# VHH binders against MCM-like protein MJ0961, part 8

Target 1, 362 residues: MCM-like protein MJ0961, of Methanocaldococcus jannaschii (q58371r317to678)
Amino acid sequence: RNEELIETLNELGRKKNIIDILSNYLISQIKGYELVKKAIFLQQIKGAFKFLPDGTPLRRDSHILLITDPGIGKSTMLRRIARLFPQNAYASVTTATGGGLTAIVTREATEIGDGWVVKPGVFVRANEGTACIDELTVDKNVMKYILEAMESQTIHVNKGGINVKLPARCAVLAACNPKRGRFDRNLTVIEQIDIPAPLLSRFDLIFPLMDKPNRKSDEEIAEHILNTHIETATKDYKILGAIDIDGITVDEKLLKYYIIYARSCAYIEENQDLYLGEFDETKLIMPYLTDKAKKMIKKYYLEMRKLGEGDNPIPITARQLEAIIRIAEMHAKARLSDKVEDVDAEVAISIIDDCLKQVAYD
Key: E = the ipSAE of ESMFold2; O = the ipSAE of OpenDDE; V2 = 0.75 times the mean of E and O plus 0.25 times the DockQ between their complexes.

## First folded at step 26 (VHH)

Design V2 (from T5 with D109Q)
Fold by ESMFold2, fold request of step 27:
Structure V2 (fold): chain B 362 residues (1-362), chain A 121 residues (1-121)
Amino acid sequence: as target 1 above (362 residues)
Amino acid sequence: EVQLVESGGGVVQPGGSLRLSCAASGFTFRDYTLYWYRQAAGIERELIASIDTYGDTNYVKSVKGRFTISRDNSENTMYLQMNSLRAEDTGLYYCATDHYDWLTGSEYQHWGQGTLVTVSS
């Protein structure tokens, strides 16, 4: 029951490659893209809950942008994450407005006449969850609303006697195509991103996903697609169904329990009684950076600052340092650790370094 | 610059039907919540129906079940289908729009000229 579930979750957390296994299972409809899947899985784990002395929360979410050729499966990834939890939400810029993504205010008939009603958009609906924003670059007029929502994490409505602040503290998983619809091999990745620098800088991880010809990869992708259609038609779920990890059957329900268990840090004994009563994030004990992890992250950041002199299309700021810390925290939590160790720092650095190399230097 | 033009008003018998149209221009139609108001002689304008950018509708109690608001974003046109008309539905019908930009605090409000609906035997 609860005791058996907790034992199972703890056993899963002790598996050496559990993060690689679960991230691939999370998005099992798509073959490949293991690094992207890992980043998205870690995004769902979220960073450590950290607060200033006055109780003001620090940002614990990392924002991910997928820039893809057509047919890679970006919308499949976004929709999968949107369905993962009730607080996750999906919107496409193609059919939404700036208000539809943030908030609109309408008049509606009430018992006493007409009145103003605030209708929250995806950023508000996804508060404390993940906002999955598809086709980000389709409507340039919408970008300024997205930028402000991501920067301020609140939507302030002041109309018709209504004065309310709507929280919009969410992780963003966004997707778009390159400027010309498909990557051009003759141009760098950064030249093909049709997003203003202020908005682009709000994304901690930017993954360019190109449709590159590769015989082995094409065969594996084709076989995966064919098998998923067979399984959905026959209801014989060998690829899309539950997986077995050393005698533990992991299905959708157990995956969701694992993510929540890791996200909440309920695996840390000191936190377990907190979840039996009134929940208060400020009292949670979180994984902390070891001295070795701190030194590793600091060293990488200082090296990046040194290399970033000159014409850097994406400015190197303290934001990158904070992103590495958050990702390292996510990784430590995802393996059910009470410490952010050098192995966590190494993975976080590897992810960010890979993104920067692909975007800046492809 | 912004124009809202109502049409479809006229004289109809009780129990009859009319369809009002509101043709819009000069703004990005899909971004705006649209409204129908009516005004009987000597009375304040009354909000009777709304349709937001998601297509969600709301109606005043007196018309719920009889009137249907709709929008066609491809034609920049809003409609009001009025069925089972009653004498108390007589009045001047206005289309209107409001827009609130939470980012800047800007507000836009526009009204049509109105189209007369008369329900009489």
Scores: ipSAE 0.490, ipTM 0.812, lowest interface PAE 2.0, mean pLDDT 85
Fold by ESMFold2, fold request of step 27:
Structure V2 (fold): chain B 362 residues (1-362), chain A 121 residues (1-121)
Amino acid sequence: as target 1 above (362 residues)
Amino acid sequence: EVQLVESGGGVVQPGGSLRLSCAASGFTFRDYTLYWYRQAAGIERELIASIDTYGDTNYVKSVKGRFTISRDNSENTMYLQMNSLRAEDTGLYYCATDHYDWLTGSEYQHWGQGTLVTVSS
């Protein structure tokens, strides 16, 4: 805990556009996709620590699914996030089994004889972090394990005298291709999602990313790629390297510190004493919804319920309301605020609205 | 039908080497942990080596450093390379697999018929 570092982090948090800047910096290898990058950045901040009276934690992670045409850069995004923190992890369903993602049980020789041993998979290793799952749809049998891990957030092993519950409380950042490998413009997005409804409903944010030929955007993407290759050859990092924000140099290390500072709510004065003594998450002070933010979120949810009549393949439920609340909390924390205000609600609504319009509407 | 078929056993001098193979069929080979057991005359089978779906290996102390377990998922075959063989290594060698699925609770175990390894001067 460096006092000058804390002053720098607080100064960054006062910048009005800091979340836009940091989310774009986090995934600087890819041009565009600012809303997706913002959602992924907020996922790393995590929602508020909230507990029932008996100390049982409430869910604070949001799950993101990217459904993309080939070549968009989904694996680049997933690998970037997997490398961000030691608690983050990457796996591809192509090379993994259901046990490999969750847990396997094997016999091993010991000095006393042989016995059963539990080996944790990616969901358990990513506990308290982010599990980046690539190629989600290539093995239908694996989806059942993913669904159970996401739903229960524990892996219960009961074999050969072993009875243990392995925590798997992680955010999920998953990616896949459409049913036919590429989006078909003649079909709706929802018709092209090769994921059973129970699993699909566990993702708070579903982003369809299409590779639509467009000369203007293709030129921008090509120029970005060409410039990044020039930067790696010349070692003059203007796009991929540290950035300057009003005299503050933001590099990978400072970005990580900012995310942890926001995630932990250490910027709230009342929490600072907790980090000096015996730490208890249940006593952390979290940003809370203002009346204005609450009304804005409620109004949007009710309006979307009216629009979700009948033919919608993905039913709009209370889970979407909870997702909006979590995203608004993430945004408030990401700007180092002690309140979830209408500006946070507006960003959360914007993200959800864009996802729903792309998936649920023609 | 699940089948495990061992081969490669024989008679060898102390200090010699043998390589055992286990050909598998009837199940999705890459999804399962594989084992070698051995049984000396008149005693119970002993787990001597394992290789899991991650590729991690484990050995009993008496063979560690001398035996190497490996698997070839493309050929559905497991191997045991046995070097620096000793008279105490004499016995029937079995390949085996165990299945446990924490999600469904499914369990099963399958064994091969064994291949004899004799280390004698």
Scores: ipSAE 0.473, ipTM 0.801, lowest interface PAE 2.0, mean pLDDT 85
Fold by OpenDDE, last read:
Structure V2 (fold): chain B 362 residues (1-362), chain A 121 residues (1-121)
Amino acid sequence: as target 1 above (362 residues)
Amino acid sequence: EVQLVESGGGVVQPGGSLRLSCAASGFTFRDYTLYWYRQAAGIERELIASIDTYGDTNYVKSVKGRFTISRDNSENTMYLQMNSLRAEDTGLYYCATDHYDWLTGSEYQHWGQGTLVTVSS
């Protein structure tokens, strides 16, 4: 049964536009926003494992920020992703605390006396998964904790004589409203983001989702809601119906398997044996960046840097370069490739370029 | 300044019930774990119940099943519902919190003045 599953997964990976199809299927509750869905899908795949010579892991997670008008269904997207895997977690800043996001140390009564207990917060719980953070801008006081988690990929706890570092290697999918609650068309997107620059810069992708009345789009959305019987008011997760992809029936279970299969690079034959024993991520073979892809990414980065030498609202830095690489890796993995090729680089560049244009110019 | 003020103590017969309250101020209430301690005459103060920021509760064995700790973050108040009270439950009950300043890394333990609970026939 496992062999059949693997064969099915491999076959799926060879299908044309499989990433687009699966990404749309992943978040089928909401009509449209294909690029956002694609980005989120890739985020779930995660980038390649890389280590410094000292064994320190490099960040493989892509962080995504959704800035949305009310009614777009951002919470639905976040909740959908939060429920996708056990390692994914959901938190709303409205109800979140610093400790709740990171970790808390509490004293508990034990049979041998009072003892200290460390309890994991959202970022720790989401280790090797995705932390979905809703209503990010509602409380600015918690942003520092989010920033720390995003930067270090660890949570440091120093309280009650307990000094521990907890792994928090998670991707962040965050959502917020514009500064005034709704986008103002007379302002740039960047002017309407109420997030400190240090935190904002940690996001690889920023998507402004504006509610623009469009008859055709509205009709499609209405029809979709009516047909799926999805109550707009209900934030409840519903199981996805199966779809057919060239004769292969894909349900939620198979989708999840595909994501994990891609994420783990189990499609690479040499890696298969590594999962049979004690898992060592340092031994995993990951897709490598080809010279063509490298050249393409380098060219784009240099061009963007040159353009950004002016007073640009979003500076182009080495972080964007790293983001492009990560997304390219994710894309390669998503198509079950052992190489990051020019096609992957193109997609990564396209996504980032689109985001930058939207944020800087719209 | 962090303030904790206990109330609800009194005299009750064995088998009776009592509800204690702890009103808190001077800190972000929802961000901290809260504790109930008690001190009987001639005995060291003991932790009897805790409720953390996740809402998880913990009890000492002697009160488990009889006492219920709860919190209302909107009112900055913690409660202790005490049922099936026993003579051995007599003592001064204290509300406490471990105030941790996340910015400075400093930890402070704060206590209320206590409320007296007397269980007697």
Scores: ipSAE 0.263, ipTM 0.700, lowest interface PAE 1.3, mean pLDDT 88

Design V2 (from T5 with D109Q)
Fold by OpenDDE, last read:
Structure V2 (fold): chain B 362 residues (1-362), chain A 121 residues (1-121)
Amino acid sequence: as target 1 above (362 residues)
Amino acid sequence: EVQLVESGGGVVQPGGSLRLSCAASGFTFRDYTLYWYRQAAGIERELIASIDTYGDTNYVKSVKGRFTISRDNSENTMYLQMNSLRAEDTGLYYCATDHYDWLTGSEYQHWGQGTLVTVSS
């Protein structure tokens, strides 16, 4: 890798508010929604590689659900992310099939007889990337496939003479409308989510995005659209313009490099040698969770558990704890740190807490 | 219950054309790969064409360029356009699907009753 590029990336990582700046730049087509953008940016960084004693990898992917009013541009966000990396994929539930989401096994005619062919679906194609699932609630019949994929991060194919386990270690970025198409102000957010509890619980972050007419925000949005000279309601931006960060010109290419640089932890010197040879993910050094961060996360989790001792719409479980850890790791990586520190834990807790409040409360 | 019903077979002269249809019911049509098989007298049934859920098509060499398989998910119907028919194309044509339960791993093969295609001068 180019030494100059690495130097540039490292320099970027030292900039104040770099995560906020880059996350906003990642989805610059849409004005606002800073927290969502930040979450999506962190999602692209992914958490740390960790393995159980038996060699089983722990999930490092954070799953995000966007519940949006019409007109907010959820599809634009999903498409933007889907096009970001080759390992990212896009599917709309309106046109999706079970096989299309997972994998299909088909017979093909050959000169020597019939042969079986396995074709990867969205989750398999999105291995080590992000599966963007649009219009999640349009067809409930496909949700079971999504749930299965999200739970195991593998796709099992057992058809005919083919018995294969396909890796599908992907993050999920999903979007849907509220039950009635738009949010009702008289109902809680949770009451307006048309997703079964088992699937809903698999998402680390749930963002309700409501379209609330506001003069100031509307003006900002309008100004943004006008400035970009895009007159279409779909906000179909083809090219991302470059931005300047303290003298460093950041374009889409550099943004992508930064994300990969952070994701791979190549900023850790010991890891650089691993990328020069045969790659072994089990040998990668990942940011470690500091005691201070652990204590902070533990404290928050216990407090949340205590508050949720009742029958809450969204129960606080060990899954939320794991989600916090993942997000903290993502944040540490995003700032090119070899440690998950209290600042990372704080951000993770803040994001989770905000999401929980938004979903659980009106 | 899964049902597949073929139609469109008949007698045609060499060089002629036929269009076969397979009407499907009893399953989520769009989720499954569909197949055309044929069986000539004294010969084992052979796969001649397939169309998967992505819309990708596959043909046996002997029919490639002459036959076209297609599907209409809105009508739950699969088609086989057969052009430039030859005597060797004579046989009983079957539509089929491998109904696969992704959760249980169970596979169910379903066949139509077949439609007879006779190519003769």
Scores: ipSAE 0.273, ipTM 0.704, lowest interface PAE 1.2, mean pLDDT 87
Fold by OpenDDE, fold request of step 27:
Structure V2 (fold): chain B 362 residues (1-362), chain A 121 residues (1-121)
Amino acid sequence: as target 1 above (362 residues)
Amino acid sequence: EVQLVESGGGVVQPGGSLRLSCAASGFTFRDYTLYWYRQAAGIERELIASIDTYGDTNYVKSVKGRFTISRDNSENTMYLQMNSLRAEDTGLYYCATDHYDWLTGSEYQHWGQGTLVTVSS
């Protein structure tokens, strides 16, 4: 049964446009927003495991920020992702506390006396998963905690004799409204983001999603809702029907398997034995970046850097370079490749470039 | 300034009920775990109930099933519903909170003045 599944997954990975198809299926409740869906899908695949010489793991997660007009269905997307895997988590800043986002230490009554207990917050619970943070800009007081969590990828607890570091290696999918509640066409996107620069800079991808009434688009959306009986404004996640991809029936279960299969790089033969025993992430073989891909990414980065020498509202730094690499790795994994090739780099560059253009020019 | 003010204490017969309240001010109420302590004569103060920011509750064994701790974040008030009171429940009841700054590592404990509960026939 496992062999058959693997064969099916491998076959899927060989299909043309498989990433586009699966990403759309992942968030089929909402019509459109293909690029955002693709980014979120890739985010779930995660980048390659990398370690510094001292054994410190490098960030493999891509962080995504959605800045949306009301009614776009951002909460639906976040909830869908939050329910995709057990290690994914959802929180709204409106109802969340700093401790709730990170960790809390509480006293509990025991028979032997008072004891301290550490309880994990959203970022800790989302370790090796995705933290979906809704209404990010509603309370600025919690931003410092989010920043800390995103920066260190750990939560340090030092209270009541407890001194522990909790892993919080998670991708962040965050959503918020524009500063005035809706996008103003007379203002740049960056002017309408009510997020401090340090936190904003931690996001690899920023998607401004504007509600633009368009008859054709609106008709498509309406038709989609009517045909699927799935409302974009619904807060409830509903299990979606299966889709057919060249004779392969893909349901939610198979989609999840595919994501995990890609994420874990189990499609690489050398890794198969590693999953049979004690798991050591340091021994896991990841797709390697080809020279051609490196050259392409480097070229783009340098070009971006040159363009940014002016009054660019978003400074181009090494962080953007790292983001491109991560996305390229995610894309390679998503197509079940053992190499990050030029095609992966192209897609990564395209996504980043689109985001930058939207944020800087629109 | 952080303030905790207990109320609702009094004299009650065994088997009776009381509801204690703790009104809080001077801090973001929703962000902190809250505690009820009690101190009987000649006995060290003991933690009897807690409610954290997730809404999870904890009780000492002696009050489990009889006492219920709750919080209303909109009113900045914590409650302790005490049912089936016993003579051994007599004591001064304190509301408390631990203010911990994760960035500085500073910890502050805040206590109310207490409210007296007397269970006597």
Scores: ipSAE 0.284, ipTM 0.711, lowest interface PAE 1.2, mean pLDDT 87
Fold by ESMFold2, look of step 26:
Structure V2 (fold): chain B 362 residues (1-362), chain A 121 residues (1-121)
Amino acid sequence: as target 1 above (362 residues)
Amino acid sequence: EVQLVESGGGVVQPGGSLRLSCAASGFTFRDYTLYWYRQAAGIERELIASIDTYGDTNYVKSVKGRFTISRDNSENTMYLQMNSLRAEDTGLYYCATDHYDWLTGSEYQHWGQGTLVTVSS
């Protein structure tokens, strides 16, 4: 029954550390990196559904780029996120074409003869979901398609008897290695990113994940490698084990329901199949920025603008301000709040600040 | 300098099998949908099979279940396995590539010279 499920979801939302718990549960493949895990979890919640005065919807997705040393577990994590919902999708640039990521336009036999057909790519299949793109930097020619898909969020095909616009409004979770395969301690992070500036600017969050003191023990690393080989050999996929949160058993199914419930701002119609994530967005009441949250975000943005004057290689722009707001909205929704409060702003600022300081300044 | 070269044509008995190959060069093979067309005497060239960049296939009804198109991107080669051949399958078989890039509006279309398949008792 939806009524019993709703009671459970609302009870979970009242727990003050629920986002920390659920983000670590979702992304258990990586030890540490709590802010990165939180950012990826919040990305699945999505920002507020808002409109410009002319009725045009504003972007509600944040895009995340992970730049990692080998062995961190990024590919396994990307595949986990891709599997989370039917509208999420995974591709590796190593095996993808520009068409396969966006749209393939080809001829096929049809019942009325042969004709042009359009086959949706990863970005179209991930519409309203998350596109998980692995090995982003392997093929520079493919990057042009990724950039256009991210900028326009629509794939327009006009060929012969076909004139279609395929929506591609998705969040992007992308990963790559540094330019030389591993991070070099003598270089800044930005110097080691082999991505053209236009594409790089499309990512709201750029996280370097590099070798740190107190890494996983050799036993933990070996266990991860062995489990990966077992899973591929048996074709069985590892399913998240259940955890207990104050007497509530949370498994992968309940986690999925929580994310969808948070996306809907705690709204469920009586007959809705919550697992599919289908809801009427026009019925939703989005969390609003409180004055406290607004002032915190504005103060941080202005302070970072002042620090960025002069020879700072990474400019702080209005895009970062918009990203902070979106992340604060995601956090408010994730705790089932109708308000974006100072706690939400603090988390959003922490995530952005960590990202900027690691990328820009080391 | 795009080149498509068919091979494997010949004479075969009804009910027999034949395997056609198309060796490709001069372009980035993995980026293109590949096609087999055939042309019987007095008939327009017809599309009989296609295979896209991810290996998804399409066939005209007259060959579905009998012919199998495949590609090997590491060898830049496309194949057509033809089983249960009939007299109606006699004709010139052309490999082709076709690519329309929605982003740039560019089109690349190239044909091979053809290989003859004759099904006769």
Scores: ipSAE 0.494, ipTM 0.771, lowest interface PAE 1.6, mean pLDDT 83

